# Ledger of designs, part 340: VH-VL binders against q9umr5

Target 1, 268 residues: q9umr5
Amino acid sequence: SYKPVIVVHGLFDSSYSFRHLLEYINETHPGTVVTVLDLFDGRESLRPLWEQVQGFREAVVPIMAKAPQGVHLICYSQGGLVCRALLSVMDDHNVDSFISLSSPQMGQYGDTDYLKWLFPTSMRSNLYRICYSPWGQEFSICNYWHDPHHDDLYLNASSFLALINGERDHPNATVWRKNFLRVGHLVLIGGPDDGVITPWQSSFFGFYDANETVLEMEEQLVYLRDSFGLKTLLARGAIVRCPMAGISHTAWHSNRTLYETCIEPWLS
Short names: E, the ipSAE of ESMFold2; O, the ipSAE of OpenDDE; V2, 0.75 times the mean of E and O plus 0.25 times the DockQ between their complexes.

## First folded at step 14 (VH-VL)

Design gl17 (framework fv_mavrilimumab; at its last look DockQ between E and O 0.93; V2 from the best seeds 0.88)
Fold by OpenDDE, look of step 14:
Structure gl17 (fold): chain C 268 residues (1-268), chain A 123 residues (1-123), chain B 111 residues (1-111)
Amino acid sequence: as target 1 above (268 residues)
Amino acid sequence: QVQLVQSGAEVKKPGASVKVSCKVSGYTLTELSIHWVRQAPGKGLEWMGGFDPEDGEPVYAQRFQGRVTMTEDTSTDTAYMELSSLRSEDTAVYYCATVSYDWETGRYSFDYWGQGTMVTVSS
Amino acid sequence: QSVLTQPPSVSGAPGQRVTISCTGSSSNIGAGFTVSWYQQLPGTAPKLLIYGNSNRPSGVPDRFSGSKSGTSASLAITGLQAEDEADYYCQSYDVSLSGWVFGGGTKLTVL
């Protein structure tokens, strides 16, 4: 039998948004128990990510308990960060494949429709003034805002991304790393035509330097320092990178070719 | 508030086709996702298909695939449902409805309904 | 035969509490899709009563409530009134059918 699949959605998503993904899984892996976690939908997806992590944790624990052979996680967009944090704080998770579906794993720094909606009077270059404030960090988007021009503010004010990345010292860094390393495979999915994740390489732990030059995962300090286990995972062959062009951000979970190429191989 | 006004009752012979219209007001058709649900006399509701609220593509229930066509005329804010190869079992009240997304809750629902169109198929 | 199973009928006296169940499966309610409820008065079109498991549209009295657990959902009506006599339908999405699905409907009689 197939291992259960747990789906974690992104910003302003609904379970309905993942209907095609579930249909693909049902068709290709009949009998698979697939659950889209119906938590923090719509406006509630703007809640602080740590709050979301706790909620999702409560939801996945019973599922994991019923699946001693392990489960697969498919986590879309913002959900990918939630899942990474979830796996970091859970010392007893049994996740076989963690599929990060177009997630800003190394953060976000770009003008997007989501940002314009939330911050209509703010430009990308000035969003740090809001996001790195105490009230800004009450919004999920600000929890992974990563301004390359204000690194000090990011490191000191980011209450989520900087911590799960181990970029800021905290007492749980070693334990979180250990927990995250329990994952069987980390499948990173994204692409250049996403249009939302900025830079799109963030889905592969790439990101801007101070000159807004995109550096790859292996050039990042979090990798070099193995602060949360990326270097270790790569060394043991546990990281899979699956880039795909021609897919917009809202289509990653509804593209058959993408599913067959990047997702399906890891559901067996 | 959205209003949906459907065309009048139809009487058809077996094998014929019927085309029911649904005119929208309050909002433009481009702002709405129209779906169709039918109800046989004394029976329950049955979803037939509609335009997907996320990607705008028409989606039909498997049971009606190949026999139903849903179209829209944005110039007149009118949606159409055409059902061909009619059978006696197709005798029903046909409803158009809007499927809307509530961003506060992240939920979809059939929030507005037309008055229904009775289609009778008899020899 | 309906993908979502409802009792054919329920009844209650004015002022009482009645509950209508909606039983689905792992391919719909259990997969995480939300449940909506519709009220259909005799000779009229259905009306949205509850959406997203437990949300009430404007104009729906708070004596109507919805809940979801596992593969099932429930509609509760408190303070039953004569005007509540109607057919009630639950609705969700089913991945095995790739479409929206309704329950078989429940006829509520107010005694």
Scores: ipSAE 0.924, ipTM 0.955, lowest interface PAE 0.4, mean pLDDT 96
Fold by ESMFold2, look of step 14:
Structure gl17 (fold): chain C 268 residues (1-268), chain A 123 residues (1-123), chain B 111 residues (1-111)
Amino acid sequence: as target 1 above (268 residues)
Amino acid sequence: QVQLVQSGAEVKKPGASVKVSCKVSGYTLTELSIHWVRQAPGKGLEWMGGFDPEDGEPVYAQRFQGRVTMTEDTSTDTAYMELSSLRSEDTAVYYCATVSYDWETGRYSFDYWGQGTMVTVSS
Amino acid sequence: QSVLTQPPSVSGAPGQRVTISCTGSSSNIGAGFTVSWYQQLPGTAPKLLIYGNSNRPSGVPDRFSGSKSGTSASLAITGLQAEDEADYYCQSYDVSLSGWVFGGGTKLTVL
């Protein structure tokens, strides 16, 4: 009856962290097979995102094969970028709902405790020196670092985000767009009190311009050029925006009201 | 090194309550989550409850809900498990254990265990 | 209400390899919750042997290894020694019970 649900975690997560989300699904959609992909946990979540995408791809293939009617993805934080890349590289995915749970979809430009732990003498204004180097791109955090004041370095050095956004020319851009557009719904979740995703509107494909003014999704060049399918999805009515205030970054998957409002309606 | 030292064996009659203590040394209770696991004679391990390692709230196994209370005294680094309305099937060794998050691997485990407290319920 | 199934006993000769299975379901191991393994020597508290499916805590020899596939997990013990004779328990988290669960235990006999 219900489609299987696949959960993809973020930085330094565990499958245990999603226990409440899974309990909510079990209560409202009994019989649903839900799998948290137990890969790249702990410090392994810092591995290059393309390496993570390959590993998660191998894990989702058998689940999708057993569910010809389709599956849903719930992808949290960094995991939302992994999932978007999965949808682009898989020509045979059968994802109906892609639920992006407070993910930095347009990138990150903010200091976090993990960044300070990794790079204790760096600030967001000078982190581009590390992240836009070949060594820095070996860390997942730098794969989606997006410095609005060094856009030329971002466009040339990003090994992940600039590619999946279609912001840099590459031979797979057209195929990736076609594959991504096979998704049934894109559900964007996030909010102003997250405290980690910077700007928080990155979860809705918003981001800073050069003056650090947030431009919404429809004002972004990647939307206007439809570089990976956002304009096409919006025109189909396939994009759902579900912002919610009062939720910190680690609480998105343990809030019942958030689940009932933003997630439950899409778990057909 | 983390060590858990439990209170001594107890003999109780049906209908009574028992309160087992677990004193932590080498760490503080603000840094650890204590859970309780029991083992009836000749039987396997049974999780009873504890403090959730992520939110710090007590959680109890469904079959003990309403009969068990788990508390912590951070000033003495001592955890307590109280089981009420005892019956003969509650005869068991009661263990306290730590549930710890390893940020390097992203995994939880029951890594340190107390020596166990035998509770005998007989009429 | 044992949701994790283990064989009640296994045996092996010294120096041999044995495996102990732990069969769960879609509400625990199959949901992505990890498996831990505990060794319990007679008259002692359980000792953590494996956590997170395959991680060994410090002091556990590499002849103990763990793995997980689908809804099941396995503990392998190579180079079997007389002191390995003990009870072994698997453990995971279960969404339907909203709690931690242990397998019924496996008695390992060294012949």
Scores: ipSAE 0.793, ipTM 0.900, lowest interface PAE 1.1, mean pLDDT 92
ESMFold2 (binder alone), look of step 14: mean pLDDT 89; pTM 0.923

Design gl18 (framework fv_mavrilimumab; at its last look DockQ between E and O 0.92; V2 from the best seeds 0.86)
Fold by ESMFold2, look of step 14:
Structure gl18 (fold): chain C 268 residues (1-268), chain A 123 residues (1-123), chain B 111 residues (1-111)
Amino acid sequence: as target 1 above (268 residues)
Amino acid sequence: QVQLVQSGAEVKKPGASVKVSCKVSGYTLTELSIHWVRQAPGKGLEWMGGFDPEDGEPVYAQRFQGRVTMTEDTSTDTAYMELSSLRSEDTAVYYCATVSYDWETGRYSFDYWGQGTMVTVSS
Amino acid sequence: QSVLTQPPSVSGAPGQRVTISCTGSSSNIGVGFSVSWYQQLPGTAPKLLIYGNSNRPSGVPDRFSGSKSGTSASLAITGLQAEDEADYYCQSYDVSLSGWVFGGGTKLTVL
C-alpha cells in the first residue's frame, strides 16, 4: 500500500486549489490516503509562520501516528517553509519524502500582488523597514522576507527564516538539525517562469548576494556550514532537484508533466 | 449587484438539443465564473459543469461529458449551456450560478443563482 | 446514491434546535474539501447559507451555524421559524468524480 500524503498549502490558498494534484495521485496511486490540511486558509495564511507551524503540527500528529511506516509531505509555496519547520521541531516525525513545490526556501526578495495589497506604498527595496520590525514579523510574508542589501537587519529581526536556516544562534539549533536529517528525501521543485518566487532559485536554496547575483545552494554559507543539514543530506544522495520551465506560480499543482516527472516517483 | 436572468421554459423532443442562456448584469462575464446546476422534478441538485474560477477553462461533470457544451459571449455578457441528445431523464430545472472566491476565508461558493429554466423532454 | 448523504427529512417545532447531517468520504470532505450549505424555499432557486464549513454570508442569521469533523459536516438551526421550512443541501468537491457534488437534500418541516 502507499504511504499517506499530507499537503500543505501556501499564501491565500484553499484545498480546492489542489484538486488536480489530488486527482493525479488518485489515478497513479489508487488507495493512497491524502489529506490537504484545511486550516490557515485565506487571510489566516498571513498569520505568523510559527503560529501556523504549531497548528499544522497538531493536525499532522494523528496522521503520522496512524502511519508508522512513514508519510510524504507535498508543500507548496509558503507551505514549504511551514513543512521545513515541522521537520525541525518534530522529534517524532516519520516523513519519507518532503516535496517542496516552488517554495521560497532561502527567502523572498520580490514584489508580489499580495505585497502590494498589504503594503501599497512599498517596494522590495524599502520593505525591510516594515518587515524587520516587531509589527512586520506578525505577517507571514515578512517571516521569510530576505533583503540581500540589509543582511544585518535580516539576521537580527527575522523571527522565522534566520532561525530555521541556522543563521542566528538559538538553543534548539542542534536538535532541529538532527530532526530535519531524519527525512528520507528532499525533493526541490521550481523553475525560471514561476513569476512570484524571487529569485526562483530560492526554491533550490539559492539566493542573491549583495549584488543580486544568484549564488546556488552549494555556495550558500548555510550549506557550507551545514547549519541545518543540507550538506549532509546532499552527500547522502537524498536531495533531488527537479527544475521545470514554463510553469507559473499558481500552476505547479495543476501540471501533469510536472507531477509525473517531479512528484510521482517519490510517492512510494 | 450581480443578477443572473435565464431564458424561458422550453419543451423538446427526445434526441434534440437545448441551449439555455444566462444573462449577467451588474458585473461583466470576464469577472465571473458561471456554473450550471440542474434539478429534476422532486429531486436534488446536480452540478453539470462551468468555467473553473482559477484557470478559466470549461469543466464538465463526467456524467455529461460529450453531451454538454458551455460557452460565453463576453460581448453580451451571456453564458450558455447546450445539452444534446436529450432524453426524458433530462427533464429538469436548469440553473446558472456564480462560483466566487472569498479572499478573507479562502473559500469558494455558489453565491448568486439565476431563476432557473424549465426544460421538458417529451414526445 | 449521492456521494454526500443527508437525512431525507427533519422536523422541529418553532423555537427548537435541529441539526442536519452531511456524510461524505475520503474523496471529498475527508481529503480536506470544505462544505457549503444551501437553502431552497419551494419554487425558488437555492440560496447560499453557509460556506467554508462555518462562514455565514451577509444577511444570514447567526441561528444558522455549520461545522465539519472528519468526513462529515453538520448544519445547526436554532430558534426555528416557520420561514425556515425548506430543502437544505450540502455541497463539497470530490476527487474521484473530478467535480462539485451536492448532497441528496433534507426537507425541513416546521411543525
Scores: ipSAE 0.773, ipTM 0.893, lowest interface PAE 1.2, mean pLDDT 92
Fold by OpenDDE, look of step 14:
Structure gl18 (fold): chain C 268 residues (1-268), chain A 123 residues (1-123), chain B 111 residues (1-111)
Amino acid sequence: as target 1 above (268 residues)
Amino acid sequence: QVQLVQSGAEVKKPGASVKVSCKVSGYTLTELSIHWVRQAPGKGLEWMGGFDPEDGEPVYAQRFQGRVTMTEDTSTDTAYMELSSLRSEDTAVYYCATVSYDWETGRYSFDYWGQGTMVTVSS
Amino acid sequence: QSVLTQPPSVSGAPGQRVTISCTGSSSNIGVGFSVSWYQQLPGTAPKLLIYGNSNRPSGVPDRFSGSKSGTSASLAITGLQAEDEADYYCQSYDVSLSGWVFGGGTKLTVL
């Protein structure tokens, strides 16, 4: 039998948003118990990510308990960060495959139409003024806003991304790393035509330097320092990178080719 | 507020086709996702298909695939449902409805309905 | 025969509380899709009554409430009134059918 699949949505998503993905799984892996976690939907997805992590944790614990052989996580967009944090704080998770579906794993620093309606009077270059305030950190988007030009503010004010990355020292860093390393495989999915995740390489733990040059995962300090286990995971062959072109951000969960190539192989 | 006004009752012979219209007001058709639901006399509601509220593509229930066609005329804000190869079992009231997303709750629902169009199929 | 199973009928006296169940499966309600409820008065089109498991649209009295648990949902009507006599349908999405699905409907009679 197939291991249960847990799906975590992104910003402003609903369970309906994943209908195609669920249909693909049902078709190709019949009998799979799939659950889309119906929490923090719509506007509620703007809640602080740590709040979301706690809510989702409560939801996944009973599912994991019923699946002693393990489960698979499919986490889309913002959900990918939620899942990474979830796996960091859970010392008893049994996740076999963690599939990060077009997630801003190293943060977001974009000026896209997707964000403009949330910050209509703010440009990318000025969003740090809002996001790195106590008020701003009450919104999920700001929890993973990563301004490469204001690194000090990011490191000191980011209440989520900087912590799960181990970029800011905290008492749980060692334990979180240990917990995260319990994952069987980390499957990273994303692509250059996403249009929302900026830079798109963030889905693969790449990101801007101070000159907005995109550096790959292996060049990131979090990797070099193995602050949350990326270097260790890579060394043991546990990281899978699956880039795909021609897919917009809202289509990652609704593309059959993408599913067959990047998702299905890991739903054993 | 959205209003949906459907065309009048139809009487058809078996094997014929029927095309029901649904005119939208209050909002433009481009702003809405129209779906069709039918109800046989004394029976329950049956979803036939509609335009996907997320990607705008037409989706039909498996039972009606190959026999139903849903179209839209944005110039007149009118949606159409055509059902071919009519059978006596197709006798029903046909409803158009909007499927809307509530951003506060992140949920979809059939929030507005037309008055219904009675289609009778008899020899 | 319906994907979502409802009791064919329920009844209650004015002022009473009645409950209508909607039983689905792991391919619809159990997956995590929300449930909506519709009221259909005799000779009229259905009307949205509850959406997203428990939300009321504007104009729907708070006497109507919805809940969801596991693979099932429930509609509760308190303070039953004569005007509540109608057919009630639950609705969700089914991955195995790749489409929206309705329950078989429940006829509510006010005694």
Scores: ipSAE 0.911, ipTM 0.950, lowest interface PAE 0.5, mean pLDDT 96
ESMFold2 (binder alone), look of step 14: mean pLDDT 89; pTM 0.923

Design gl19 (framework fv_mavrilimumab; at its last fold request DockQ between E and O 0.94; V2 from the best seeds 0.89)
Fold by OpenDDE, fold request of step 17:
Structure gl19 (fold): chain C 268 residues (1-268), chain A 123 residues (1-123), chain B 111 residues (1-111)
Amino acid sequence: as target 1 above (268 residues)
Amino acid sequence: QVQLVQSGAEVKKPGASVKVSCKVSGYTLTELSIHWVRQAPGKGLEWMGGFDPEDGEPIYAQRFQGRVTMTEDTSTDTAYMELSSLRSEDTAVYYCATVSYDWETGRYSFDYWGQGTMVTVSS
Amino acid sequence: QSVLTQPPSVSGAPGQRVTISCTGSSSNIGAGFSVNWYQQLPGTAPKLLIYGNSNRPSGVPDRFSGSKSGTSASLAITGLQAEDEADYYCQSYDVSLSGWVFGGGTKLTVL
């Protein structure tokens, strides 16, 4: 039998948003129990990510308990960060494949429709004034805002991304790393035509330096220091990178070719 | 807010086609996702198809694929449902309805309904 | 017959509490899709009563409530009134059918 699949959504998504993904799984892997976690939908997806992590944890624990052979996680967009944090705080998770579907794993620094909606008078260049404030960190989007021109503010004010990355010292860093390393495979999916994740390489733990030059995962300090286990995972062959062009951000969960190429192989 | 006004009752022979219209007001058709639901006399509601609220593509229930065509005229804010190869079992009240996304809760629902169009198929 | 199963009928006296169940499966409610409820008065079009499992549109009295657990949903009506006599339908999405689905409907009679 197939392992259960748990789906975690992104910003302003609904369970309905993943209908095609579920249909693909149902067709290709009949009998698979797939659950889209119906939590923090709509505007509630703007809640602090740690709050979301706690809520989703409560939902996945009973599912994992009933699946001693393990489960698969498919986590889309913002959900990918939620899942990474979830796996970091859970010392007893049994996740076989963690599929990060177009997630800003290394953060976000770009003008998007979501940003324009939430901060209509702000550009990415000055969003640090809001996002790195105490009240700004009450919004999920700010929890993974990564301004390459204000690194000190990021390191000191980011209450989520900087912590799960181990970029800021904290007492749980070692334990979180240990927990995250329990994952069987980390499948990273994204692409250059996404249009939302900025830079798109963030889905592969690439990101801007101070000159807005994109550096790859292996050039990042979090990798070099193995602060949360990326270097270790790569060394043991547990990281899979699946880039694909021609896919917009809202289509990653609704593209058959993408599913067959990047998702399906890790569900069997 | 949104009002849906459907065309009048139809009487058709088996094998014929029927085209029901649904005129929207309060909002433009481009702002709405129109779906069709029918109800046979004394029976329950049955979803037939509509335009996907997320990508705008037409989606049809498997049962009606090949027989139903849903179209829209944005210039007149009117949606149409055409059902061909009519059978006696197609006798029903046909409703158009809007499927809307609620941003607060992140859920979709059939929030506005037309008054219904009775279609009778008989020899 | 319906993917979502409802009792064909329920009844109650004025002022009483009645409950209508909606039983689905792992391909719809259990998959995480939300449940909506509709009220259809005799000779009228359906009306949205509950959306997103437990939310009430404006104008719907708070004596109507919805809940969801596992593969099932439930509509509760407290303080039953004569005007509540109607058919009630639950609705969700089913991945096996790739479409929206309605329950078979429940006829509520106020005694």
Scores: ipSAE 0.936, ipTM 0.962, lowest interface PAE 0.4, mean pLDDT 96
Fold by ESMFold2, look of step 16:
Structure gl19 (fold): chain C 268 residues (1-268), chain A 123 residues (1-123), chain B 111 residues (1-111)
Amino acid sequence: as target 1 above (268 residues)
Amino acid sequence: QVQLVQSGAEVKKPGASVKVSCKVSGYTLTELSIHWVRQAPGKGLEWMGGFDPEDGEPIYAQRFQGRVTMTEDTSTDTAYMELSSLRSEDTAVYYCATVSYDWETGRYSFDYWGQGTMVTVSS
Amino acid sequence: QSVLTQPPSVSGAPGQRVTISCTGSSSNIGAGFSVNWYQQLPGTAPKLLIYGNSNRPSGVPDRFSGSKSGTSASLAITGLQAEDEADYYCQSYDVSLSGWVFGGGTKLTVL
């Protein structure tokens, strides 16, 4: 009997986009109950991430309640940030594997097609003026915008990423860390040919310094401070890194080799 | 405005094949994903297959795998469905339809339909 | 047997409200795949009525509404009109069949 799997989608996704992933699970783990959460689809995926976290929490509670031995999360792109926040705010979650599928866990500093049609005259170097405003923080993509050249603005204006990373002092930091640390495994998936997540190492908690040199997870202040539990998880062997080249951003959930190598082993 | 105009009715013998056409107007076929749905007399709708709207590859319902081929001619904006080894139970109206993504809702639907092509399999 | 189960028929008087159910499973609606609804007037092709559980395309009156809960979906028609007499089909995607699936259809009779 396999644990239920909950799937959380990204920007402008539909549940249909995950049909291949669900088919792979059905073939290799027959009888597994898999649910793609049918919330915040299309333009609703642009709503503030805290609003999405609240809605997704309501959806997962009954699924977790029916599975006292635990559940797994597969969280794609923006969905991986929703899931990380969800694990922090839920004091009684029973997640065994948190599978982060090409998610911008340390933020995003790259132009995307969605950013171009939303803010057509902006480039990554000046987007901080929009995203670090109260109006900009009403869009999900600005909730994880991380400009390495304006770190002071990021730290003061980010309503989401700076908080879940523990980069600003807040009264819930200890409780959120405790809750997150209840996860059994953190599985990090991504790769250099993604084409959207910038830097792609954000999927592994890497990110740019002020010179746009990528610092790996172990070089990040949030890791060294252990602000939300990364150092503790790594020390107990709970972090799995599964990089794979040759996969574009929209193909992570439809590549069988990726599934068999990086996802299937963690769906106990 | 998208319009789908299908070829005329066909009468076939068991064991033969039929090829139904679907001419697209208002958009080009390179921008659309065409699927095929049939309806036996007095029965419901049955999905047969089509071109996947996300990757453009053909997908066929398991029931028709090995008997159906779906192709497109972008020079004439015409989609085709060919069903081989016909049996009497293949008597049905065959519809083509577009499958499209609505970015605002994040949803796929069969939004434009052809008029249907009656295929009768009789000895 | 249809993967999505609908009642074979429903009826109502003009001006009344009717609902048409669509019951699926964990491999389709329960897996998070959305539900579309189609209206088919006699002798015509199906027409998209509701998509993505609850969205109405342009030109569909707001007296048609859809909802989804658990493994089931529902189409509601208020202010029933004579011209609503038709067959109604629900549709979703199914992982076990790796394909799109339709319900068996519901004949709506306006009394």
Scores: ipSAE 0.834, ipTM 0.917, lowest interface PAE 0.8, mean pLDDT 93
ESMFold2, look of step 14: ipSAE 0.829; ipTM 0.914
ESMFold2 (binder alone), look of step 14: mean pLDDT 90; pTM 0.934
OpenDDE, look of step 14: ipSAE 0.928; ipTM 0.959
ESMFold2 (binder alone), look of step 16: mean pLDDT 90; pTM 0.931
OpenDDE, look of step 16: ipSAE 0.921; ipTM 0.954
ESMFold2, fold request of step 17: ipSAE 0.802, 0.823, 0.821; ipTM 0.904, 0.913, 0.909
ESMFold2 (binder alone), fold request of step 17: mean pLDDT 90, 91, 91; pTM 0.931, 0.935, 0.934
OpenDDE, fold request of step 17: ipSAE 0.933, 0.936; ipTM 0.961, 0.962

